# VHH binders against p49116, part 11

Target 1, 238 residues: p49116
Amino acid sequence: EGPLLSDTHVTFKLTMPSPMPEYLNVHYICESASRLLFLSMHWARSIPAFQALGQDCNTSLVRACWNELFTLGLAQCAQVMSLSTILAAIVNHLQNSIQEDKLSGDRIKQVMEHIWKLQEFCNSMAKLDIDGYEYAYLKAIVLFSPDHPGLTSTSQIEKFQEKAQMELQDYVQKTYSEDTYRLARILVRLPALRLMSSNITEELFFTGLIGNVSIDSIIPYILKMETAEYNGQITGAS

## First folded at step 10 (VHH)

Design kd9
Fold by OpenDDE, look of step 10:
Structure kd9 (fold): chain B 238 residues (1-238), chain A 119 residues (1-119)
Amino acid sequence: as target 1 above (238 residues)
Amino acid sequence: QLQLVESGGGLVQAGGSLRLSCTASGQDYAMGWFRQGPGKEREFVASISRSGSYTYYADSVKGRFTISRDNAKNTLYLQMNSLKSEDTAVYYCAADQWGRYKSPNYDYWGKGTRVTVSS
């Protein structure tokens, strides 16, 4: 069998909405997030092993890991997205809600902690200087996670994850041979992704764009989206 | 397409110091310095990660050269101390699009700046 990933899977180019407003409104944030989500899912679709699992298994897999994929995408695209600015804007919008007494103290704390964890994760990844290949393999590792409840074909998923891990190991050993612990240093960041609430992520980035529709409910639609339609969504030209 | 422009080259006496600069037209690249001496092949000198957290040096320049960067200015630097005659070369700036500070193949190259060390 050939490799799980090829050079074509390393490219991960996010196109931001244009122009960037002086004041980042909720619409801009949601649009940016949606483009990243679509890009992440399109990336997954481009992997032959992912396609081999079948539509039902694919949908279940993405539903289980979309938040982790999205978060890795945020980290990878943090500069292009001006993520720090986006997060600051989100906090500002949250402050408005606080002033209106729309949120409990406990909920405010949860949301702020989530934002902090997200920022910390992205900063840690930037500090590690994760490259495009490493991101691709890390995304594959989280995508092909067999330990989510309700998955079918778990043996096959596990095999794909192992393959991703082995390819990452080979890549890191070859590229960064002087840094013996780089692989371990990278992999120990993955648990942080599991600490992040998908619900809070959805509320922060996707509230108002698709109404009351959940990310979970739109995942099948995105996965079935045609290439032309996808391109239209990421460029805003449709 | 990323453009790289080197500057700072010149004539310096052995034991002297020189600081090279490379300005990039874009951000978010791992970058490195290479050099090509007279009658020699191009060789690796130093590289630096996107954030600057990681640096790598050729054995021949370790302890004498320091690579750094200012991302706000999109500028790469090479501080060269204790220069030797064998350091005489055209120095090239390079960038890797995938963010690999140990890139097997850099994608973008400058035109180079000449450094001459006199004995």
Scores: ipSAE 0.843, ipTM 0.925, lowest interface PAE 0.5, mean pLDDT 92
Fold by OpenDDE, fold request of step 11:
Order: C-alpha cells, then sequence, then structure tokens
Structure kd9 (fold): chain B 238 residues (1-238), chain A 119 residues (1-119)
C-alpha cells in the first residue's frame, strides 16, 4: 500500500482576513479562527485514507479531535496569525467581562490557564522548529486516533495512525539524521493537546459565531463544503 | 517569491575574519549558507533553523564559522574566523520554505557574495 501522506498534504497555507484592524475585535478573531478551522478540516478531507473511512466515521473523528487539530494549526500558523497578539486581544476582551463581574473567580482562572497552555504549547513547538512535513504527520497522528469514545472502524483508524507514525519516523531519521532524539522530542508534545478543553477553545475563538451554533454541529457541513466555495470565502472581504 | 541578498564579501588575509549578511524579503524560513570555490561544486557550509535553536556546520568550517540570525531584521549572518585560502569562494544564502534546517533542497537562493582569502 502507498504512503498515507504525499507532498500535497504538506502545504498548509492560511490566509488572514484583510485588512487587519488596529484593534483586534471579536469578529476578526472569529474570522481568523474559522479560516484555520476550515483549512484544517479540508486538509483532513484531502487524505485518501480519511476518505476511505466513510462520512460517518470521518465526522466522528473530526468531532473528537478538532480541538487538537486546531491547536496544531495555531502552532503551525502562529507567525502569520500573529498569535500572541490575538491571544492578548482575547485577554483584553475577557477583562471587560471580568470588570462586569460576569465570570466567577474559578472560571477566570480556568480560562486564563487555558490561554497560557495554548501560548506555551505554540512557543514550545516554535522552539522545536517543527517543519511542514512534521506538522502534516503530527496532524495525521492526531486525526487517526482510535482512543476516542464512540468511534467505529477503530482497527482501521489504528492502522492509519501507525502508518503516520512510521512515515514520520522515517522522515525524521532521513532528514535529521544527526539528531537521534528529535522524533521523541516531537512526540512528547502531543499529550499537551489532550489537556486543552475544546469548550474553552470554542468560547475563546468562536464566540462571535452567529447564533448558538457549536463547532460540533457545523463539522459535517464543513466537511461537505466544496473547496472552491471555501477558497472563494478566503479571498473575499471579511 | 522570497528574495535573498548577500553582502559582506571581500578580500581578507589568511587568519583574518569576515562577517557575511543575508537579507530576506520574507519571514519563516530555515536558512543556510553555501559556497562555490573556483573549479569546485557548490558545497554546504552552515544552516540554521527558523528560531535559531538548531545549527549545523560542515566539518571543514566547524569551530571557525558561526551562523546566526536576527528575525526582527530578517537577516542571516555568517561569522567567519581563522579564514584559510581554501575558504575562497562565492558564498550563497539559501532558504527552505518548509522550515527544514537540514533541507535536502533549498527553494530560494541569493546571487552570492565573493570572499577571497589571500595567503
Amino acid sequence: as target 1 above (238 residues)
Amino acid sequence: QLQLVESGGGLVQAGGSLRLSCTASGQDYAMGWFRQGPGKEREFVASISRSGSYTYYADSVKGRFTISRDNAKNTLYLQMNSLKSEDTAVYYCAADQWGRYKSPNYDYWGKGTRVTVSS
């Protein structure tokens, strides 16, 4: 059987909304996050192995791991997104809620810790200088995780994850042969993704979505969206 | 498309020092230095990761050359100490779009800057 990923799966280019406002408002943050989410989902959809699992299984997988994929996307696109600035803006917006006494002390702590974890994770990935190929494989490993509850075809999912892991190992060994512990350094970062709350991520980045629509509910629609339609929205005015 | 412009080349005496610079028109690239001497093939000199956390050197320049970068200035540097006649070459700056500081194939290249070491 052929490789899980090809060179076409390495490209992961996020286009930010234009123009960037002087003050990063909730709309800008939400739009930026949405574009990243769409890009991540469509990336997953472009993988033949993902397609082979069928629509129901695909939807379940993405529902289970979208937060992790999104977080990896944040790390990968941190520079183009000016992620530190976005996170600072989010904190500023939260300060308004705090001043209005709308949040409990415990909730404030929880949210601030989450933001810290996100920043720390992205910083750690930057320090490791994860390249585009490595990100692609890491995303695949996260995507094809069989240990989420409620999944079907777990044996096949596990097979794909193993394939992703093996390909990553081969790539790292070939590309970074002088650094024998690079693979381990990369993989030990993955547990940090599981410590991050999808609910808090959704609240921070997607609160500006119209209505009370959840990420969970829109995932099937994103996965069915035509690439041309997505590209049209990316090039359109925010 | 990324543009790379090298500078700092010149004539230097053996045992002397020289600092090369490469200015990039963009960000988020792993970068490296290559050189091509007279009648020789282009060869790897040094590379550096996007953050600067990782560096690699050819055996022939280890301990003498130092690669560094200032991301705020979009500039790559090569500090060359204890220069030898065999270091005479045109030095090229290169960048990898995938962030591979051990790139098998760099995507962008400068026009080069000439370094001549006199005996």
Scores: ipSAE 0.856, ipTM 0.933, lowest interface PAE 0.5, mean pLDDT 93
Fold by OpenDDE, fold request of step 11:
Structure kd9 (fold): chain B 238 residues (1-238), chain A 119 residues (1-119)
Amino acid sequence: as target 1 above (238 residues)
Amino acid sequence: QLQLVESGGGLVQAGGSLRLSCTASGQDYAMGWFRQGPGKEREFVASISRSGSYTYYADSVKGRFTISRDNAKNTLYLQMNSLKSEDTAVYYCAADQWGRYKSPNYDYWGKGTRVTVSS
């Protein structure tokens, strides 16, 4: 059989809303995040192995790992997103809620720690200088994780994950032959993704646009979205 | 389309030093230096990762050349010390769109800057 990923799966280009406002409002942040989320999910959908799992399994899989995929996307697109600026803006917006005593001390701590974890993870990935190919394989490894509860076709998912890992290994060995420990350094970053709360991520990035609708509930819709609709979303036509 | 503009080339005596610069119109690229001497093929000189955490050098320039970058200025540098006549070449800046500091094929190239080392 052919490879899990092709060169077409390496491209991961996020288009930011334009123009960037001087003050990053909640709408801009949510729109940016939504575009990244759509891009991430449609990237997954573009993988033949993913399609082979069927709609139900695909939906369950994405529901299980969307936060990790999104976070990898944040890391990969950190420069074009000006992620540090976005996170700072989020903190500033949270300050208003804090001043109004709308959040408990414990909740404030949780949210701030989450923001710190996001920033730290992205910084660590930047320091490792993860390239586009490596990101593609890492996303595939995260996507095809068989250890989430409630998944069907776990044997097939595991097979795809192994294939992703093998291809990553081959790529790293070929591209970075002088760095024998690069693969390990890259893979050891993945556990950090599971320390992050999907609920807090959703609250920070998506509350302004989604309202009371959960990411979980819109995932099937996003996965079924036509390419034209997706492109329209990116260009702001929808 | 990324634009790369090299500068800093010139005439220098053997044993002398020269610092090349490359200004990029965009950000977030792994970058490298190449050179092409008279009657020779283009050859790798040095490369640097996006963050600058990783650098690589051709054996012929190890210990003499230093590649660095200032991301705030979108500028790549090549400090060349202990220059030799064989270092005479047009030096090119290159960038990899995938962020590979060990790129098998760079996507963008500058027009080059000429370095001449006199004996």
Scores: ipSAE 0.855, ipTM 0.932, lowest interface PAE 0.5, mean pLDDT 93
Fold by ESMFold2, fold request of step 11:
Structure kd9 (fold): chain B 238 residues (1-238), chain A 119 residues (1-119)
Amino acid sequence: as target 1 above (238 residues)
Amino acid sequence: QLQLVESGGGLVQAGGSLRLSCTASGQDYAMGWFRQGPGKEREFVASISRSGSYTYYADSVKGRFTISRDNAKNTLYLQMNSLKSEDTAVYYCAADQWGRYKSPNYDYWGKGTRVTVSS
């Protein structure tokens, strides 16, 4: 068959809520993060190889990898989102929570360590100047990870991941032919994604959701959502 | 839509120096300089990554030209030293929306600024 990704899968344009508030708040952060999550899920859904796996496999696969895709999205969209400003605001809020004795010291330390890891990851990706094509292939490698527990069709998923890896290799060698180490430098960043906690990501970015709804519980609904409804969510309509 | 405005072109003697600037209406692009001499096709001069960490130069300008950027000002620069008559051209600023510092295609182009190198 043809390539795993086409040029339409390279497009990944995040639109931020308007207007940006003078002071960042939970609502703005959660809306921004929700837009990135929807963009990431619908990016995955647009891939023919993903569609070929079937709805139940699609749901299981995205549940396994959504936090990694989201984290790659944060790195890719860090400047549009003003991510460094968002994270600084969250850090200041956490420090004030110590004064109010609202969270345990161990939990705050754990969350701060996660923020530091996220900042380091995004900075390392920026220093490498990962381009839009490379991000698309990296997201595909993460999406088609056959080693997560509970997946069906793992042999087919593995074949798709190998195809994504081959296409990334071909792309890097063609585009950056004089940089013999670029592929290796890019690939060694991926293991850091497995260190990111989905629980902490939900606390940092999705606190504004109704009640205690977890991201993995809403994934089946996001994947079924029609493109017209998705475009409404991207623009901030609900 | 990204807008690119070049400046700094002019007349200069061979062996002299000139610095071109390009102001962008937005950020987060890999950028490059191209030029088109009289009766010639447009050719690549230099490019720089979004962060500025990676640069690439055409062989004809390597060692004489330096590309740089100031992301706080959304401004791209080309420092041209040891200019030759062969460097006479209209110089164009270009941007790649996908962030490739070695892009096969650039998506946005300025109107150009003329550089004339006299003997």
Scores: ipSAE 0.657, ipTM 0.863, lowest interface PAE 1.3, mean pLDDT 87
Fold by ESMFold2, fold request of step 11:
Structure kd9 (fold): chain B 238 residues (1-238), chain A 119 residues (1-119)
Amino acid sequence: as target 1 above (238 residues)
Amino acid sequence: QLQLVESGGGLVQAGGSLRLSCTASGQDYAMGWFRQGPGKEREFVASISRSGSYTYYADSVKGRFTISRDNAKNTLYLQMNSLKSEDTAVYYCAADQWGRYKSPNYDYWGKGTRVTVSS
């Protein structure tokens, strides 16, 4: 059938609202995160193997893995997003919430632990200098995971994941032939993605978006967006 | 559009040292140095990853040249020691937008800086 990904799938250009405000606020953070989410979902939609699975399977698959894709996107775009600055602002806000007794101590601990895990994941990816091709294949491996409950067509999904793994292996061996362990070092970072909580990601990055509506409820609408409407959402912000 | 500006070229005696710099107008690039000697094709010299954690050198310069970067200044360096007449070339700074420190194709190029090593 040919390669799972083409060079057009390596492009992953996030544009940020400009200019960055002096004081980061929930609106800026939510707009920035929404742009990354839309970019990630439409990246997935652009893959012929994903298209071949059909709309119902596409929706189920993205619902299962959107947080993992989003987290990979955070790592890939950490510099352009100034993610460390965003996370520092969130930590400062959480400290104010402790002072105001607006969140339980258990919730604050859980959220702080998640921020630490996210920061450690992003730092580990940066230390490995994961390149754009490697990120594209890692996102494909995450997208085509057959292990999620409730999926249909799991044998085909598994075949696509195996193809993504083989293409990553071939790419790393060709490009970084002198580094025998690079593939293994990259792949052992992926299990950490399953530890990331969708609920906490929504709280950290999407609190101003939709009130009490979850990201997984809007995924079918994001996947149905026309390309022109999608481009308006990610380029038309102030 | 990334802009790359080299500096630090000049005339140096064989056995001497020279340090090249390349200032970039942006971040998020794996970077490298190339050179083109008289009558030769442009050839790879050294490359470095986005973070600086990974470096790669052509065999002809291993042990004599050191690539480094200062990401706070968006600046790439090439320290050239024990220079030989064969090192005479125009040296080019290059950047790979995909972050590959062993890139088969670089996307952005500087105008070059001339290094002449006198016998």
Scores: ipSAE 0.646, ipTM 0.857, lowest interface PAE 1.3, mean pLDDT 87

Design kd9
Fold by ESMFold2, fold request of step 11:
Structure kd9 (fold): chain B 238 residues (1-238), chain A 119 residues (1-119)
Amino acid sequence: as target 1 above (238 residues)
Amino acid sequence: QLQLVESGGGLVQAGGSLRLSCTASGQDYAMGWFRQGPGKEREFVASISRSGSYTYYADSVKGRFTISRDNAKNTLYLQMNSLKSEDTAVYYCAADQWGRYKSPNYDYWGKGTRVTVSS
């Protein structure tokens, strides 16, 4: 068996909806987030090790980790997305909802705490200057997590995760040989991803896409999409 | 297609200083300076991460050259002090699309700016 990832898996190019409106609205935010979600699912689907696990295992695995992959994608694409501007727009919408008494105080507190955790995570990744190769391996480590409940083939998933960890280690040691502790510094960022709520991510980024249907429910559909269908969903083409 | 335009090259006496600039047509790159002396292969000079937090220098320029960047202006700088005749070269700005401040291969290159150090 060859390497877990090839150079084609390093490419992760997000294209934003055009044109950017003067005031970021729910439609722009949801389309931007949807493009990132589809890009992340396409990325995962393209990995031979992922394909080898079979369709049922693929669905279970992505359901377990989609929020972590999405959050890594937010950090990786934060500049091109103008994520700080998107989060500020979301906070403004929340403040208006508070003034109009449309949301419970407990829900608002949860959402604001989640936004702060997301901002801190993205800032920490930016300060480390995580590169595209490192992001690819970090996403693979997150994708091939054997610890999620309900997974089958956990022994094989664990072996793929170990392979991703070994390839990341080799890459970091070769590329950044002068920085002895870089691997440790980037790996200690991963546990924060497990604290991110998929329910709140849906509320922040996906309220206009699917009505009240959860991302978990559409994952089998996204994973079965052909490339042309992905482009149609992102660009609005038929 | 990222475009990189260097400026600031010229003739300078040994022991002198010179500041190079490179303007980029885009954002979100790790960047570096390379140089090629007459009849020599292109060699690494210095690099800087996307945020500017990490820098790396060739041994031959450590303590004499300083790389920096202004991300608001998409501009990379190389401050060259205590110049020696062996620093005579065409200096190239380079960018790595993957954000590696120690990149084995840079994806985008400028046309270069000539620096001549007279003894």
Scores: ipSAE 0.631, ipTM 0.847, lowest interface PAE 1.4, mean pLDDT 88

